# Designs tried in a protein design chat: VHH binders against Protein Aster-A (GRAMD1A). Part 23

Target 1, 172 residues: Protein Aster-A (GRAMD1A), of Homo sapiens (Human) (q96cp6r367to538)
Amino acid sequence: SGRLLINSVFHVGAERLQQMLFSDSPFLQGFLQQCKFTDVTLSPWSGDSKCHQRRVLTYTIPISNPLGPKSASVVETQTLFRRGPQAGGCVVDSEVLTQGIPYQDYFYTAHRYCILGLARNKARLRVSSEIRYRKQPWSLVKSLIEKNSWSGIEDYFHHLERELAKAEKLSL
Below, E stands for the ipSAE of ESMFold2; O stands for the ipSAE of OpenDDE; V2 stands for 0.75 times the mean of E and O plus 0.25 times the DockQ between their complexes.

## First folded at step 20 (VHH; framework vhh_7ubx_2)

Design X6 (from k3 with G54Y M58L E100T G102D Y107V; at its last look DockQ between E and O 0.01; V2 from the best seeds 0.00; counts 0 for: pae E 15.2 > 2, framework grips, placed apart)
Fold by ESMFold2, look of step 20:
Structure X6 (fold): chain B 172 residues (1-172), chain A 118 residues (1-118)
Amino acid sequence: as target 1 above (172 residues)
Amino acid sequence: QVQLVESGGGLVQPGGSLRLSCAASGFTFSSYEMTWVRQAPGKGPEWIAYIYSYGDTLRDDSTKGRFTISRDNAKNTLYLQMTSLKPEDTALYYCAKDWTYDSSYDVRGPGTQVTVSS
């Protein structure tokens, strides 16, 4: 099942918010470091137009595993759709594949970021997430995948929302 | 005061369809984003669909494209078209103005019950 994780208004403009989240910005670099992500690489955005572009991030995340690997490799593919000058803002769809975890071939997570410009220095960010299954796991396995995945997703986006709120205060 | 009133729920067989409506009053409906949320017994609220004031939508893909949110700004009405309904869709469905999953509701309606069973 999908969840809406962020639905907040920030006193930064839509283009600024997009740059904070979707360029190689000091905000993004700092946020990923706070999450203890390592080996971070970002491809350039590329695509057929300014309104439809794609990039790939790779990174290593820590995992809480008392008896096994303490980290996992991640490939995140982001697809950007800009709404054009009149609408202000963008949509970014993210697909996150984590490798080195149990049942990695069964699922991946997907996230939709929606930025809506409300005024010159005001924008709304909405983030929703879902777990997508490639193979249908048994009910017990599915419950474990969802519990662990939602815990991580919620921690990540709650942290992101807090850091965006801090950053907007500093920029005022 | 803002009011939202849902309707269109009921008992439906698996595979059936329903269209939910949310009548809005007390605010400029066309200026606000709207959402549909559901809550099954014993579970927390679950966001299912969102629509911007300008008409673009964001959906929870867990419904596999079976649910479509729409709005008629001239009638101050929000809709949820539900198809291929399954027993796991049984829940109280409510609309909300500027809703978030962390229970930070701006305004919501009392909801309409959808029950999918044979």
Scores: ipSAE 0.000, ipTM 0.124, lowest interface PAE 15.2, mean pLDDT 81
Fold by OpenDDE, look of step 20:
Structure X6 (fold): chain B 172 residues (1-172), chain A 118 residues (1-118)
Amino acid sequence: as target 1 above (172 residues)
Amino acid sequence: QVQLVESGGGLVQPGGSLRLSCAASGFTFSSYEMTWVRQAPGKGPEWIAYIYSYGDTLRDDSTKGRFTISRDNAKNTLYLQMTSLKPEDTALYYCAKDWTYDSSYDVRGPGTQVTVSS
């Protein structure tokens, strides 16, 4: 089952919001630094059309679990779907594979960003997340995966929402 | 009036390089995304690359390793750097304002011919 993590309107245009979130923007750089992400790499966007693009992110995240590794390598694949010239905005699907953690082969996390242009300088951001399993874990293992994953996911996106709100105020 | 004028095309041998330019006028260039497209004889228009007003880019997989789109907003100019050119790159190359995913556009230039041949 998925969870809706962000559903907010910002006084930032859809394109600007897209830039902030899905380019190598100062906003994103600062945000990832705040999250203590290291070794961040971004591939260029590429694809079979203007409205369908893909890129890959790699980075290292800190692990808060007292048991196990203190950091993990992450490969995030993002797929961009443009909504069209009239509608404005975009959809970005993100698949996040974390390596070096317990039960890494069992699951990955998926996120959907929806940016909808409401006006020239106004856009809605919706973010939903889910845990996807590559194979069925035992009940206790599943519980552990769910607990640890959602804690991290919720913290990340709540922090993102707060930082976007701060950025919005600075832009006004 | 909105106007786009491509230049820099020509005859080049396989493996060669060309840099195309697109001079824009009649609109606030820095406020608009721009696109390069091409059309080979007997084929439909093919999307190559897209650049946002702020400079980030989207690229077609077939050319991403060889072609680079860029812009100079101070000069109202769009660029396409082409390297490792192949015969199949032979086409008329257009710059376009507001090119859409359904192959429509607000305005494009007359195009510049690129011919890759031994």
Scores: ipSAE 0.073, ipTM 0.491, lowest interface PAE 2.2, mean pLDDT 89
ESMFold2 (binder alone), look of step 20: mean pLDDT 78; pTM 0.778

## First folded at step 21 (VHH; framework vhh_7ubx_2)

Design Y1 (from X2 with K97R S103T; at its last look DockQ between E and O 0.02; V2 from the best seeds 0.00; counts 0 for: pae E 12.4 > 2, placed apart)
Fold by ESMFold2, look of step 21:
Structure Y1 (fold): chain B 172 residues (1-172), chain A 118 residues (1-118)
Amino acid sequence: as target 1 above (172 residues)
Amino acid sequence: QVQLVESGGGLVQPGGSLRLSCAASGFTFSSYEMTWVRQAPGKGPEWIAYIYSYGDTFRDDSTKGRFTISRDNAKNTLYLQMTSLKPEDTALYYCARDWLYGTSYDVRGPGTQVTVSS
């Protein structure tokens, strides 16, 4: 089952919040640099409708492992669905494949960002995450996957929430 | 051999309904996201709806809720239920497989023609 990582209202309009998170914005560039991600590439958004688009990010993340690899390669596919005009905002579903880690072919992580416009300068962001299995691991392996994955996911999204709060405050 | 085959198109009067089917073979259908796309003559492709392997759906607002995507993983079949059809819905409708990593997005069927006229 998934976990809710962010459920917060920001004094930033839905379109602006979408730009901050899902374009090649100064906010996103700075955030990824703080996370020490390297080799970051972003494809353009593309799709058959302005309400349904996809992009791919690739990057290298650091791993705190004294005995093994110090970094891992990541491919993140983001699929954007715009909400209708009445609701405002969007949903972005992110699916993350990490290479160079134990049991990399067993699982991936999925993240749903929901942006709901509340007013001209006000939006709610919800982010929830899930670990999805392509192969069913033995219980000890599953515990390892779960522990390491949730630790990283929680750190990433709690950091993102704090940085959004800082950016909102500096804009006021 | 990976294959998608659409069916269920045809001629229908305005206001009518059709259900399109997409039969999948050569891959583990239940593990893939799927989509319906349409293309009218002389126009680019238009996304209609998207369904995740776990069942959540999204649809393009341009159809105003008249089209519903669904899947039957036991039968390896994707569906598009179309209602309140209009002449502007006339197009070639095809299904496509999408994968988490964007590496298989170009797998699609040949399409089924939907023609809405009186």
Scores: ipSAE 0.000, ipTM 0.236, lowest interface PAE 12.4, mean pLDDT 82
Fold by OpenDDE, look of step 21:
Structure Y1 (fold): chain B 172 residues (1-172), chain A 118 residues (1-118)
Amino acid sequence: as target 1 above (172 residues)
Amino acid sequence: QVQLVESGGGLVQPGGSLRLSCAASGFTFSSYEMTWVRQAPGKGPEWIAYIYSYGDTFRDDSTKGRFTISRDNAKNTLYLQMTSLKPEDTALYYCARDWLYGTSYDVRGPGTQVTVSS
């Protein structure tokens, strides 16, 4: 199961919003820097069709909880589904695998970004997230995974929403 | 003609269960992501769960452990198994094809009413 983390309208066109979030944009670079992500790499989008593309992100994240190391390596795989030029939007599914943390083999996180164009300079962004388990942990471990994961996920996307809001103001 | 038709709704007491069905016709059902959404009186549409064509699911936490989305591609049917129903689950429930937002559907059915009341 997942949580809806962003459901907001921005005064930015769908294509622009997509570019900000899913290209090597100054916005994304700055945002990830603010998140204190390091060693960020972005692969180009590639795929068998124009409507279905994939890219891979790698980065290092700081770990703030007392469990395990102070940093972790992350591999994020994003899949882009284009809805065509008339639909004015896209869906991006993200799978985030974190390495170097306790019980890393038990779970990964998944996120869905939905961008819908509402007008030329207006789009809605919806982001939902869930924790997916590869193995079933015992209750105590599951609780720890949930607590730590959701804390990080919520902070990340709340920060993203705030930064998008700031960015749209600058574009006006 | 592309069509979705929901069924299985009704009046149920708190703690009860219902199984909703959505019959699809007029398109290749197995090729599409399907979604359950609901709309309560005075509220906007709320997504419940996605199910991809290949069977993976993406679900909202609000119905965690209580609702299960599934599909039978051979029968062109989408399902929502609801358990431990609560009054706040009262809503019109829709199935939708390729749903992105509550107000943006490729195809949607007319809905089936679910009322949870003692």
Scores: ipSAE 0.008, ipTM 0.307, lowest interface PAE 8.4, mean pLDDT 88
ESMFold2 (binder alone), look of step 21: mean pLDDT 78; pTM 0.782

Design Y2 (from X2 with K97R Y101R S103T; at its last look DockQ between E and O 0.01; V2 from the best seeds 0.00; counts 0 for: pae E 14.5 > 2, placed apart)
Fold by OpenDDE, look of step 21:
Structure Y2 (fold): chain B 172 residues (1-172), chain A 118 residues (1-118)
Amino acid sequence: as target 1 above (172 residues)
Amino acid sequence: QVQLVESGGGLVQPGGSLRLSCAASGFTFSSYEMTWVRQAPGKGPEWIAYIYSYGDTFRDDSTKGRFTISRDNAKNTLYLQMTSLKPEDTALYYCARDWLRGTSYDVRGPGTQVTVSS
């Protein structure tokens, strides 16, 4: 089961919002720094068409819960689905694989970003997340995975929403 | 034969300490991650702590400040140091092997009873 983590309207155009979140933007760089992510690498978007592209992010995240090591390596694959020029916006699917944590082979997290243009300087951002299991863990393991994963996911996206709101105010 | 045997349980007063041991035999102990779990009467199993073969650990928050998992690979022994024990810690405590397989307890001991009571 998934969770809806962001469902907000920002006074930023869809294209600008997309640029902020899914390019090597100062906003994204600053945000990731605030999250204390390190060793961040971003591949360029590539694909067969302009409407369907893929990129890979790698970074190191701090582990704030009592799980395992103090940090973990992450590989995030993002797939971009651009909406038509008239509709504005995009959908980005993200698969996040974390290494160096308990039961890393059992699961990964998936996130869907939906940007919908509402007006020239207004767009809705919707983000939903889920935990996907490659293997079926027994109940206690699953509970552990769920507890720790959702804690991190919720904190991340709540922080993102706050920072977007701040950026929105600055752009006015 | 692969075997785990817990020991060190008993009756203790609130605020007391116990050190549980789990003796492993029949397999290469140093190659396996180990866990402690407990089960209180009428409750489901509760995860306590996990330790990698190389010694890194992570623990449940409910007991993190009071319980410490460790291992001695040379002695084929897993430990759980419990401090500041509370009545709610009363349970049967189990050690289990290779929890990372995640399907079930492939190997678990019979458990050692810990009772915290005044």
Scores: ipSAE 0.000, ipTM 0.211, lowest interface PAE 14.2, mean pLDDT 89
Fold by ESMFold2, look of step 21:
Structure Y2 (fold): chain B 172 residues (1-172), chain A 118 residues (1-118)
Amino acid sequence: as target 1 above (172 residues)
Amino acid sequence: QVQLVESGGGLVQPGGSLRLSCAASGFTFSSYEMTWVRQAPGKGPEWIAYIYSYGDTFRDDSTKGRFTISRDNAKNTLYLQMTSLKPEDTALYYCARDWLRGTSYDVRGPGTQVTVSS
């Protein structure tokens, strides 16, 4: 089932927040470096309209594997939805596929970022996540997938929330 | 089989209130985002409100805050509380299982009719 990881108001406008999270911004670059992500590439946003765009990120993440590879490759596909100029925000749906981990064919993670503009310099960010199964694993394997995946997801998004809070301080 | 069944519609006077219900079955209700949509005679579908699996909401401003979406995950039920009803609210109201606030949904109910007139 989905879990809410971020539900916070920041003193940055919705467009600025979107730029920080969903462009090749200094904030995003620094955040990913703090997470020890390497080999980061971002495609341009492209699509049929400004209200529906897609981009792909690729990067390498560290993994805890004492007897094998210490890292895994990730492809993250992000889809941006805007509902028009009066909506004051956007939704970004992210699908994250990791290669080089046990049971990689069984699942991927999905994340929904919702940015709601509250004022010129104020916005709410909500992030929710879920684990999606392509194949149904046996119960023991599912428990392992769930435990490891939620641990990583929670660490990532709680860290993101803290870094956004630090960054908004600087944007008085 | 995935099913959504709405209830609680009917005839009501202007200024009145109704609470619509949407009973869900055949899927893990607490894992899905849900929405309410309405369709008036001769018009296309109009998105009303959206609720995350964890209970928070996002609404279209067209109802001017008169409609409130909520859910009870223990009862597999979605609600729409409507107040200060106007004749222009006359429509078929249906719930939908929705990943994204009304822009794409894969399951919807048959709807419940709300008629606002004197």
Scores: ipSAE 0.000, ipTM 0.139, lowest interface PAE 14.5, mean pLDDT 81
ESMFold2 (binder alone), look of step 21: mean pLDDT 78; pTM 0.780

Design Y3 (from X2 with S31N K97R L100Q S103T; at its last look DockQ between E and O 0.06; V2 from the best seeds 0.00; counts 0 for: pae E 13.8 > 2, placed apart)
Fold by OpenDDE, look of step 21:
Structure Y3 (fold): chain B 172 residues (1-172), chain A 118 residues (1-118)
Amino acid sequence: as target 1 above (172 residues)
Amino acid sequence: QVQLVESGGGLVQPGGSLRLSCAASGFTFSNYEMTWVRQAPGKGPEWIAYIYSYGDTFRDDSTKGRFTISRDNAKNTLYLQMTSLKPEDTALYYCARDWQYGTSYDVRGPGTQVTVSS
């Protein structure tokens, strides 16, 4: 099952919000630094589909769980679905694969960003997340995966929401 | 036209090896992540391995020690090297593009049958 983590209106246009979140923007760079992500790389958006584009993010995240390594490598694949000019906004699906952690092959996390333009300088951001299992773990392991994953996911997106709120106040 | 075509399947004895190939056409193969999945009769699809365009791989633990996914972007071809095959590996094996949320794929081939039997 998934969780809705962000459902907020920001006084930022849809296109600007999209740029902030899904380009190599100063906002994103700063945010990821605040998250203590290191070795961040962003590929450009590309693809041979007329319907969507994709990019790949790689970075290292700190692991707070005492069980396992203190850091992990992450590969995040984002797929962008543009909305028409009239509608404004976009949908971005994100698959986050973490390497170097226990049970890494059992699951990954998926996130859907929905940006909807409400006005020239107003847009709604909705973010929902899921834990996807490639292999079904036994109950105890699943509980561990769920606990650790959701803690990190929720912290990440709550932080993102706060930073977006700050950014809009600064008219960034 | 976007197309994937698997080959290399067949009948093999337990402990044997097979190398599956997937020929891609109609799209820029090197821009896409690729996946091998299989489906046995009466069972749902089971993912086997995932490979990024740049070569990093993820594999299911059930086959991780025996199966290896690889790709040749110059040949627009995806590979699955299978070793130490078991009867439970009997399935239709599919090559798929754009693994989405584990069970949804943008493009998938018709599959190649692998039968492991003594």
Scores: ipSAE 0.000, ipTM 0.206, lowest interface PAE 13.1, mean pLDDT 87
Fold by ESMFold2, look of step 21:
Structure Y3 (fold): chain B 172 residues (1-172), chain A 118 residues (1-118)
Amino acid sequence: as target 1 above (172 residues)
Amino acid sequence: QVQLVESGGGLVQPGGSLRLSCAASGFTFSNYEMTWVRQAPGKGPEWIAYIYSYGDTFRDDSTKGRFTISRDNAKNTLYLQMTSLKPEDTALYYCARDWQYGTSYDVRGPGTQVTVSS
């Protein structure tokens, strides 16, 4: 199964937290810039229903590769599901495909963001991630994919959690 | 090849119940999110409910409390339990796998007809 990366309560309402993470917000722009993502594009949210929408992000990420390209291209597809006004929150499932890395055709990563409103100025964010395989690698290759992917995923989401905590503090 | 096949539709009286099934084959069912969608003649598709591979669900507000999506990963089967059926629920019901980027769904079944009339 996946790993739980964030399970925290923030003193920000659920709708504001959704806006920070899932719109083209100053918070998101700043966070991606801190991660040194470049060539960032975000499509509008769209879909067959107001309760089930998708958008696509594309961006370039830095990689630490002394013997090759220093960056990789990413396509991230996010699916947003609204639970309605009574639930106060949303779920976003993202799928991240990276091109320009070893074994890129073998796997992609998936991430589930769950926002639950606890009060008008308080919400819980849960983020879990998993690695999904398209081709079954040998065990040594699988171990390499797992090690590198989880390292990147953990760094990203722990950094996100810290920036969210910093942002809520500045709002108080 | 990937395939979804629905069953369990039919004619039912208002207030009645039906359980729809969606049999999946040709892929690892437990790794995929699934959904039920309906389409009445002359109308666009209307999604009903969504279930994550890990079991959490979301339902459309208009069917709140009447329709329940569930899955049995051991049997590769998706379900839709419908109760308190109304004539407005008459439609072709199909299941779909949520996989392809930038689209609603990458695989759907042929559907099963639900008709609510006396």
Scores: ipSAE 0.000, ipTM 0.194, lowest interface PAE 13.8, mean pLDDT 82
ESMFold2 (binder alone), look of step 21: mean pLDDT 78; pTM 0.783

Design Y4 (from X2 with S31D K97R D98E Y101S S103T S104D; at its last look DockQ between E and O 0.05; V2 from the best seeds 0.00; counts 0 for: pae E 12.8 > 2, placed apart)
Fold by ESMFold2, look of step 21:
Order: C-alpha cells, then structure tokens, then sequence
Structure Y4 (fold): chain B 172 residues (1-172), chain A 118 residues (1-118)
C-alpha cells in the first residue's frame, strides 16, 4: 500500500535539511511557489517537547478538473518525532486532506519523511507515502482514486528531490 | 530486555565473503527498521545499510554492489551479505534498531569483528 518516493543522500547536514523542509525557509517557500501552491499558511510547531511536535499547513493547489474549479484547498498536518534533543535526524509524518476533488470524503494521503544524519554535512532523506481510506469505495472508484493520487504524489516528491539536489550545490 | 547479538565475523582473505547475522529479542522485530554500522579503530562510526520493516533497502554508495542487507522477520534476524571484501572493510560491525521510530534511541548490539587480511 505504501510507496517509496525519495531515498537519497544529500551533502547537507541533517539539521540543515530539516530546516529546509520543516521550517518557514526560503527553500520551502520557493519550492511551493514552483508547484503553483497559493494561500500558504503555516502554524507554529507546538507539542509536549522538542522531540514530539505538530503543525498545520494550509494551501491551495492547482488541479485538473474538467467539470469544476481548477484549484483545491489542502490541510496538511505534520507531526515531528526526534530521537533526542541533539539527535542527527527526525521523522515527520504528514496527513494531507484535499477539499474540492471527487470522492474527497473517501480518503486522505499520508507521507513519512525520515532524515538520518550520516555525517556533519551528509544526510539521507527517505520519503514514503500511502493512501488511507475512510470509506470503502467500489473497485472502479478505488482504482481511479489511486491512479490520480499516485500520479500527483510521484510528481510532487520527484520534483522535491530534484530541487533538494540543486539547492545542496549552493552551500545551503 | 531488548537485545541485538551479532555473529558471523572473522578473518577472511581479500576478495572473500562473509554473511553477518544479527539476532533480535525483547521487541517486535518486524515493526522496526534496522541498520548496519561499522567502526574501524581510530575512526568514527560509518553507516552501511538500512532496511525498512517491510523489506525495502538502502545502501551506502561506497559499498554498492558488494554488501546486501536483508531480514527474516519470522526468525527475528537481520543479515549483511558481504562480498569482494577489501582490507579497508576491516572493522567492528554492529546492527542497530532504527532510532528514527521515536521508540528507543540507543539500541545496538556489541558487534562482530571482521578482519580482511592476507
């Protein structure tokens, strides 16, 4: 049910990579603009400790919708886990809910980002994704949901991987 | 009592092969990602390979094509198949439970020595 979208090593330290992806960074802002995301808001991270925190992003994405609006609203909830206060990496679990698409009440997508520090200026990023169902669609509807969702997920994360590779060469 | 115990190390000639094993106990092995790490004398730890709980793997590029990580969840055992061994591979090899799960940050085995020498 799950798919591995990114499994790459970058010449960027784990803390810097985490900042690029999970703070309000110039990298993240630029990446979302390239994806044509608009109306982007980010809540602050909050939670029990620095090792277990949550934030919410909201944004508008373009969609291909021949019979309706050309954009959809998204709420993305991210939960961060750190092994310890000075650990060389983190895990972020993301749940993405999209409004304004067919069968929006049937499913959401989930993504796990794993950052592992390999050296001071070297880290691995692993991203995997899955589709989670709230209601059981009939087989034809399920196939349509999965085809369209995986196409979007793959495009998004392969684009992210390319932009990370470009950014590491600028000594970020 | 969470335990990881490595075995299968030893003295091997250059170009030889070894299969390392890591026996796990005291936790639900199939729920955890696992990794192999090595440490040569006077050097810091060097990550080698990673395996997801469902079997997908990632390997360090410097050992690409020579070292293969695998697991048998039914036997609670992690493996590292090493081929075309070089003297530079001489190190203490240990397995570790992946700390990125947020469950336990410091679980590793005592290691098994691999020595590649004529």
Amino acid sequence: as target 1 above (172 residues)
Amino acid sequence: QVQLVESGGGLVQPGGSLRLSCAASGFTFSDYEMTWVRQAPGKGPEWIAYIYSYGDTFRDDSTKGRFTISRDNAKNTLYLQMTSLKPEDTALYYCAREWLSGTDYDVRGPGTQVTVSS
Scores: ipSAE 0.000, ipTM 0.186, lowest interface PAE 12.8, mean pLDDT 82
Fold by OpenDDE, look of step 21:
Structure Y4 (fold): chain B 172 residues (1-172), chain A 118 residues (1-118)
Amino acid sequence: as target 1 above (172 residues)
Amino acid sequence: QVQLVESGGGLVQPGGSLRLSCAASGFTFSDYEMTWVRQAPGKGPEWIAYIYSYGDTFRDDSTKGRFTISRDNAKNTLYLQMTSLKPEDTALYYCAREWLSGTDYDVRGPGTQVTVSS
């Protein structure tokens, strides 16, 4: 189970949208800066086939929890699945591991980006997220993990959606 | 002609189960992501679950594991197994090839009515 965080159509072609989100684009750089992410590194996409590629992102995120660390290190692994030429677009699975936070060994977050081309300059973006548990925490800890994780995830993707909407207007 | 036809809806008591089917025709079913959505009277469409062509699934937390989406590509059929049904599950259930946003669908069926009532 998970949450659908973005389900929107943008007046940007699927390829362009993919470049914005999944390359070292000015859009992505600016967005991550707005999120106050620091020490951002992006590995190149690599893989055994054109249809299946992987890259690794590392960055530092601010933590707002007064009882915890002020920042955390993140390793994000993205896997790209290219859609066939007819549909255009791609699917990107993201696994986000956060280090330096309480109960970091218990869980990670997973996100699926779906880009579907609808027309030359029109594409749908769908983002779904879930919390995946490596260990089963007791109820109180689980509640804390859920509350903190979803708050951050929702804020992140809502912000992303807004920025994409702004970028869309600039591309017109 | 591309077509989706839902079936399996009906009246069921709370706690009951239903299995919805969606028959696809007119396109290569196995190449497409499929989605279940529902719409209750006076409410907007609600996303339930989607399943990729290769079988991976995502579900909304609102169903909390009560609903399971699956597909049989050999039969060109999408399924929604519903268990522990509640009155709030009462809605018209749609099968869609691609749910874009709001009421925007690539292709969808006419829907099958599910009514949960004692």
Scores: ipSAE 0.019, ipTM 0.369, lowest interface PAE 5.4, mean pLDDT 89
ESMFold2 (binder alone), look of step 21: mean pLDDT 77; pTM 0.772

